Miniprotein binders against Uncharacterized lipoprotein syc1174_c. Designs and how they scored, part 7

Target 1, 342 residues: Uncharacterized lipoprotein syc1174_c, of Synechococcus sp. (p08452)
Amino acid sequence: CAVGGYAGDALPLARAIASVSDRLITHPNVMNGASLYWPLPNVAYVEGYALDRFAAGDWQLQPVHCNRIGLLLDAAIEPELRIRHQQVAEAAQATLGLSVTAAVITDAPLGVTLRQADSGSTWGTIDRPDSLLRAADQLLKAGCEAIAVIARFPDDPGAIALQDYRQGQGVDPLAGAEAVISHLIVREFQVPCAHAPALQPLPLDASISPRSAAEELGHTFLPCVLAGLSRAPRYRSATESIAESIRPESVDVVIAPETAIGGPGILHWAARGIPILAVAENRSTLDLRPVDLGVPVQHLQTHLEAVGWLAAYKAGLDPAALSPGDRRLSYLNHSVQQATSG

## First folded at step 24 (miniprotein)

Design NH3 (from NE3 with G38D D39G V61E)
Fold by OpenDDE base, fold request of step 25:
Structure NH3 (fold): chain B 342 residues (1-342), chain A 88 residues (1-88)
Amino acid sequence: as target 1 above (342 residues)
Amino acid sequence: EESLEELKKLAEEIAKKLAEELAKELGVKVEVEVFVRDGRIFILIYVTVDGKRKLYFIVVEADDPEKLAEEIKMFIEELLKELKEELE
């Protein structure tokens, strides 16, 4: 049983799902717990654009033993901070046995900026997207098979946004720019890519949320990113003959936040007749509206219910049999005359 | 109630229209890309000036088309202002 996952930052959920599945296909954001690394051997780490192309049937996923990772460093990173990231990558090679085979500094500063609009939307810029792409091309020509990007992010994306994020009430202000950076590389080169931001250490805050605290336990997210990329499946065109590839037909169930229902990726799975589990426990500010996908969607309240559903399904049970209440058979051709209790 | 896919299509239409108007006004090349991740709409605007390409983007968490349209409009208006200041 292969499970497609569109869940957000939820390493505990990924662990639970992976324990009741033969394989979990999930987005990098689910696995990125900064310095809190947990190895999951049956998880396929797939970037969002690649996941959409996979769902559409354009791409297939090639399992790998290990990828050669290229380190892409923003020229905007200060020399001391660059050395710190290099040392982290070298430590990951030495301690985790990862293959980081080349490093490149961009030919110009990437120039990442972030701001929040008054509407609550996140705005950003990348001054030199072509410098990003040129650096990735150099790494790929050197024989790298996956790209780890380290862009220099602003240390204060906005005092209010940073404070709200630290309190676990806001959206990660970096998540938008990280998604864009990874998207640019995956779209252009069809290779696994993930991002770790280059930030200065924040002052200690005793009020930091447990989620945000995980990001501060290490100086960088780079160890987790490198670990994920090391075993990330490669992306191949659906027309290529690849032995033991993962194809959309291998996916038995899709799990997504309720807020992601009706997105392009979910619509592709719906069109394939794949069971979709919609989980409401997402903190997205989007109003939960029922979307008709043309297929039955299982609406679940909690991640625990999703894990329970998967466990029942894996056991060959109808998960509905675990729900309270007696279900009577309805006949398609006979109206069950309610026996009027006389 | 509009689906996330319908909102994405609306965002593409609005962003392309406004970006084309901006491109004509400033004499620059503009390319628009829209994608969805984790229930959010990403609108990417690539502006090319003198052979240099720069990326501007907005991430929108909107479930209604009017709010989405307004947010895109405000983003493009601010982009137009910034680009005018850079080109002067």
Scores: ipSAE 0.775, ipTM 0.937, lowest interface PAE 0.4, mean pLDDT 83
Fold by ESMFold2, fold request of step 25:
Structure NH3 (fold): chain B 342 residues (1-342), chain A 88 residues (1-88)
Amino acid sequence: as target 1 above (342 residues)
Amino acid sequence: EESLEELKKLAEEIAKKLAEELAKELGVKVEVEVFVRDGRIFILIYVTVDGKRKLYFIVVEADDPEKLAEEIKMFIEELLKELKEELE
């Protein structure tokens, strides 16, 4: 599960968690902030499908020093916007030392459409998912080790939802389609993948949320995607013998939103006896609240509490000692006898 | 409360059933995939018409089984309507 609920607001949290961890495994979109390229050397960016495979024990993660990144560009991107993305990739090679070694334009427009149902659910289409997969295959055959997908998204993907998001309300209306696109690539090819939507600049709005503004400051969303993919660990079958592998057994703590606690990945971590920190901070009005179905979960109100929990844990303390209540001993061989006198 | 895994399994069952009915009515091929990400349920329906595959999806914030079933039903009913119009 990834932390956050707004684009761009998870980077300070990821930095704080990384400062109190030996290693942080997180989804690439957590590091979304178009103007921020601060290096986080102990962070491993892993796409959500791959996180599920890792949690299940099907995959292990191979750390890398630098991936050869392939650009997958939607044929629907108009020439001026495509040039901007090309310039970002070339600049990243020149100024950040990233390796962007090939680019492919899809053989058909991908045809991404989005709309919002009255319930708030996102409905969407991708007209040509096989064009996406064919382009990814070409990049992999050219030797690329990670894929940055740049798809043309509608500039107005749900006016009410987009305006709400810009004012700091709700979640990114684009995030659903982005997750679908990266899911398709990772499921098919088992390679690191992240998506940077191609959009025309949004109209100026003086009242937008600062975190939403961080996404709008640049001409593209690509810089953060490239930085995350450059050191994203490679996905390998758990049965392979890999030096310096990250395996699920090395995970000490899992942090997730309360809304994600019943998901298949979290159930795998709970079954391993890994402490699960459930954070309520990113709740929506549509959030489900967990019913105790036997998931041993530490419930926290804020991500600051999670950082404190980790700091205490790393210091060798029981984090419960930081709680305001006293912890009392219970004797295993002592029982309360209830007597009725009359 | 049903877990997200239980809701995912329910969504997969409902979506497969309704998509198979859609496929039979329109004479097309369908494939269904359901996954969970960030507390949301993603339902993907691939429809193949004349050898070309198109993807339709809905993203539902998990709530309860009845709301989930209603959202999937409305989505597939609208998909059926749109595909009928395209094929005519």
Scores: ipSAE 0.773, ipTM 0.931, lowest interface PAE 0.5, mean pLDDT 78

Design NH6 (from NE3 with E2P V61E)
Fold by ESMFold2, fold request of step 25:
Structure NH6 (fold): chain B 342 residues (1-342), chain A 88 residues (1-88)
Amino acid sequence: as target 1 above (342 residues)
Amino acid sequence: EPSLEELKKLAEEIAKKLAEELAKELGVKVEVEVFVRGDRIFILIYVTVDGKRKLYFIVVEADDPEKLAEEIKMFIEELLKELKEELE
């Protein structure tokens, strides 16, 4: 199986990797729009904290047929917008065969705020993180096995950053708070979790980036979140005996941007001796951070090369055979003792 | 250049020190958590006042220890200012 989603993922890449892998393990946010158009049955969504625990060998992943999903709705969501999200969840059950078995409104508004510092860093708050956790606990006590969080986000989080993102530049200003929210729940409860922000519809923009448009065209982001959670593997302690689990030892390849290869999760994969494909994404390789991982990293210029690498690997080939040039043997040092007559 | 794991450890050290100073000045309880996602460092500061916990966070892309330290310092200085106004 292959692990991706450490950063820079895109819909065509995930689809291409899935076509040459038995399984693809990736972040929930990689495919927020993709499930609306093209289901990917061999993709397993794993939240980032859980992915780090998996890489470290602390957790194993239990494949499932279908999770009972709980909806966690922020009290700050206006009644009309809340009804919209309820209707989307009911529609997903009716048309996709999903199991959404309970809903809870938080006991206080979560108070999500975001702002962009002059440096480009994102600052944010969650006023009531314990209200979030109490709502999650109620859903779990009701028998839910995965949690979809719908939190009320500011409609215009940093106007310049939002405009840049809508034009295909910069980063999603919402992504930081989304990652914090899912992190809190997965760390506390050890369950699959993904976030679908509640926003009023954004104004029309004729020059919107097509990727950004996929996120904006609906009134909610919820349908793809539910589809991903429905089959997300459950997180289990590595000490449990689970008959058909996915363990870190079964991972064949890790794909990550070059900027992420020094991170804690990647270091665990490197220590296991698993091939790491570091993709520059059309950047100059001279901008790389040299990191001694103790295992050779395969530096690739494009994600297309990563797909080719995987295809060769799956075919039982050494992927280096697809590169031009001759490969020469190297001999280890040797010592020769001369026989002496004594 | 330091690795992302080294930058994470530096961020933990700086954020814990500055958050402890903030806690002493305001008489509040603070907790710090730092994690990495992709090529970003997340610094979470939990502040408890009157039994209620509130979370403040910064998400930073840094490949330079000095810039990382300055980002954390500016964030915590602004947090201190905001909390002083709220507590008064």
Scores: ipSAE 0.803, ipTM 0.944, lowest interface PAE 0.4, mean pLDDT 80
Fold by ESMFold2, last read:
Structure NH6 (fold): chain B 342 residues (1-342), chain A 88 residues (1-88)
Amino acid sequence: as target 1 above (342 residues)
Amino acid sequence: EPSLEELKKLAEEIAKKLAEELAKELGVKVEVEVFVRGDRIFILIYVTVDGKRKLYFIVVEADDPEKLAEEIKMFIEELLKELKEELE
């Protein structure tokens, strides 16, 4: 039985949620260095475009034993840095038993550029998106079933935004470009895809938040991307007859940030009558955009409350029973006055 | 207040209109794609010159239609300026 949800950006939270659910479907950002030490057998990694297609009922998910993974390497990567990524992939294959069956260098540099606009928005460029797609096509024709992209990103992608993020403020400035890259491949080829950027090491900064430091190490550790792709379910059209597929009807609960409520995927889940747990953590409810779903949403302040909700649900309890307030009965018979006792 | 889905549709309308104007002014081919991930709106603009396709994108967290429209307008105005310089 599959349950849908969003784990936080940290492995401890994903483990907590997974421990109180039969299956967790989540975004690729949970693939980082720490996952080498804490296996998550009931977690399915699904790329964002594919998750939207799944929520809409356009795609179903086919569980796999393992995927044959292709490495897609940006021609812009310096030769020594490329060799280091190749060595990491070979080591991951040898030590984790992964199947990394082919590698392709793009036929042109991808030309990824990034900057932050005065408004705080991220602007970016991919000079040769078709070179990316041609390389992906070669890997698929060679029999690969999932693609790990290693693109050369700018080492200095907007110093102000990067400095804010390293101090625990804002969001990862690289995440937008990573999402664009995986989106292009998944939309075009309907295969699992994740990205590990090629970057030079950043200088030491003792004031870096622990969460930001962990992400920097995760991008250095390609093995987590490969481990996640190895188990990622394949994306199949909903019209295909697939034995033991995971379908949207199997999803029991959706967990999402309050700021993401009202997006296309969440609207599909809400229309199915599936409980939506909206978590406000790290954002003030005063910052929350109005949400007009026309259906019930359970608003929670922390992810810890979401774990409690799931624990009660898995135990066969009404999660409202864990609230301290009284729950009073109302008679459905309008011709009878409610009696008071006590 | 509009939903992210409503903001996505607005972004599609605005970006397509402005990108078509850019395409006509520069004599180039453009394509637009908009999608939502989490609480962010992604606007992708493909520009094709002499058979070479290049992708420009902006990632916006705006939850206000007026702010979203301003962000897209500024982005496309800067894109137009940069493309004019490159085509020279």
Scores: ipSAE 0.798, ipTM 0.943, lowest interface PAE 0.4, mean pLDDT 77
Fold by ESMFold2, fold request of step 25:
Structure NH6 (fold): chain B 342 residues (1-342), chain A 88 residues (1-88)
Amino acid sequence: as target 1 above (342 residues)
Amino acid sequence: EPSLEELKKLAEEIAKKLAEELAKELGVKVEVEVFVRGDRIFILIYVTVDGKRKLYFIVVEADDPEKLAEEIKMFIEELLKELKEELE
């Protein structure tokens, strides 16, 4: 299990963090339909490959007030489902003020398949990754600045895993293929990208987890993806001169689950001396990995503690002051020993 | 115990070795990419047959090195089996 294993379960945390920070950089997987009702104006959605490049210092982020969004639709999408997604995009443009300026259907079905191995690992296939990239190239040549991918996913991508997810357990079985798709586009083209899988409506389930329901409400996953991409910062080479750029040196704190603190992005932040808040989420089944990062990691039990830490930091306080113990000074070059032996 | 970065490097070694063996056995071109998202390791295998490039991938929850190696081995063994059937 990992942070974000539930649909929408990171959104209340993102709101809390955003309320006590000038800017929050986070992955698009936090987006869901509920985000349309309560916008997060100081949140910058950054795809995972781009986040790694940013952490490494290879890329900087250019804030925007809107992106021209291109729709990339899988040829495998049935005509009626494709019309539904087109109508949603047009409605989002008209009612949310988004700019969706071009659409392309891939020149071949992408052929997304998924299954779950007995071990719990996800296995998948994309038959035509080159067709995906050709479609993205067409949108960019048409002047689009961000890409929303709508790929036809299997309706039953691991029936046990899907049922568990709908009941609030485990992880989204679609997330693996979604991450692969956005990774391919961002690595190749250096543009903001997120995906909204094309699926037929799932059967009604009276016991659905409320967080999972947030992704199933409405006709598609597309509107929140478009809202997030509209303001996603553009990815620029670190060597470019950009006014008011977001650079890695401006990051004050990194918040990550305990299970992720040894990853390549976190190692870059640790090397910069950035405070790392590692949140356990009170789970005993997580594989906690002690790693020597060369910088102290702040181990916290809950996300509430992370919010409190950041609130103190934002207020100009040392967050350690909120801990109950006393802090005592140590002199570097002096000890006192008083003996009246002479 | 190994970090996610160390597990990623191990996955790259194992996947490249096994994919090269698969490529030689089948006479196809393969490419390998490995990346990390959160606590998960993604292993991508691109297989090119007659100029057509297809992507196969496995997503493994970060765990101990022996389980990771076994997961990659099982994945590539099944991929080899499926590709043999397609090529006859």
Scores: ipSAE 0.801, ipTM 0.939, lowest interface PAE 0.4, mean pLDDT 79
Fold by ESMFold2, last read:
Structure NH6 (fold): chain B 342 residues (1-342), chain A 88 residues (1-88)
Amino acid sequence: as target 1 above (342 residues)
Amino acid sequence: EPSLEELKKLAEEIAKKLAEELAKELGVKVEVEVFVRGDRIFILIYVTVDGKRKLYFIVVEADDPEKLAEEIKMFIEELLKELKEELE
């Protein structure tokens, strides 16, 4: 049975979950350079729009042996940086056995900009979303089955937010625009899509967070994106008859941060009556704003507990059996009260 | 208290109303799209001028309807100012 989930940016967590699952469905953003050294053969990478369609029952997922990947390169990318990305894609094809069959440079610079509002919200623009979509269409007409987008991002998008992220604080300031770009492609064309930003090499920083450094391991951000797209299942309408499809009914467990539990995808999983594991990630309970889904949600304090829960579940155990307390029977037609002794 | 799905629907309502007012004031065509990823709400506003479509977006970590409404209002007010300058 397939296990679906929103396993954030923690590759060790994704690997641990995959080791106790038949299959893990997760976002492409868990891919980084480290994943190339330890492959995750039972992980299916699914873009967020497609994951929502899957949860809703609108789409099913078709497993593939490999995808023919098209490279979509922003016209704004400098020639030297473009050559680096071309070399990385060719190297990945030669050494990992990937199929990168076509490349297109957009007919206009995409014009990605980002800034951070005083509230902490990210504001951004894409000047030419039409140019993005035209380039994707060319790749699909050439027979590509998945699209890797390489857009020129500002090297220093809201310097404080990027510096905070590199120090292990806050969120990736680029992730918002990446999500918008992949959303546009998947909504329009219904194909696997992931984004690798084109940036000048980031400066040496002795204080860099180890998790952030993992994203900077390669020559570019591209190699792990290609590896993930090579195996990404294709998105099909739920009404199609597909011999070996992955359907929402095969999902046994969903794992998500507590802050994400009320999202539209999670609501669909909850309505199907499958276990929802909500992980606090060491947040203070005083700062939480819980959402009542009207169905049981298993609240866990740490991701380690989530892995333990899955291991017990896969073994056919009630995960509560691993907790330290005693479990007592409740009679439906009789009340048993333990009185305090005087 | 409200779910992310409920906040998403509220964001759609507010953004569509304010973007339509912006479109009327500037004489441009707008389209609004809202989606959720993780615990964040994405509000996309497409503005078409002379057949060219440009995308503006805001990403909000929503936890409260009043704050969400203010974030959208501030974003669209600033967008209106920038577009007025650009169109002149």
Scores: ipSAE 0.792, ipTM 0.939, lowest interface PAE 0.4, mean pLDDT 80

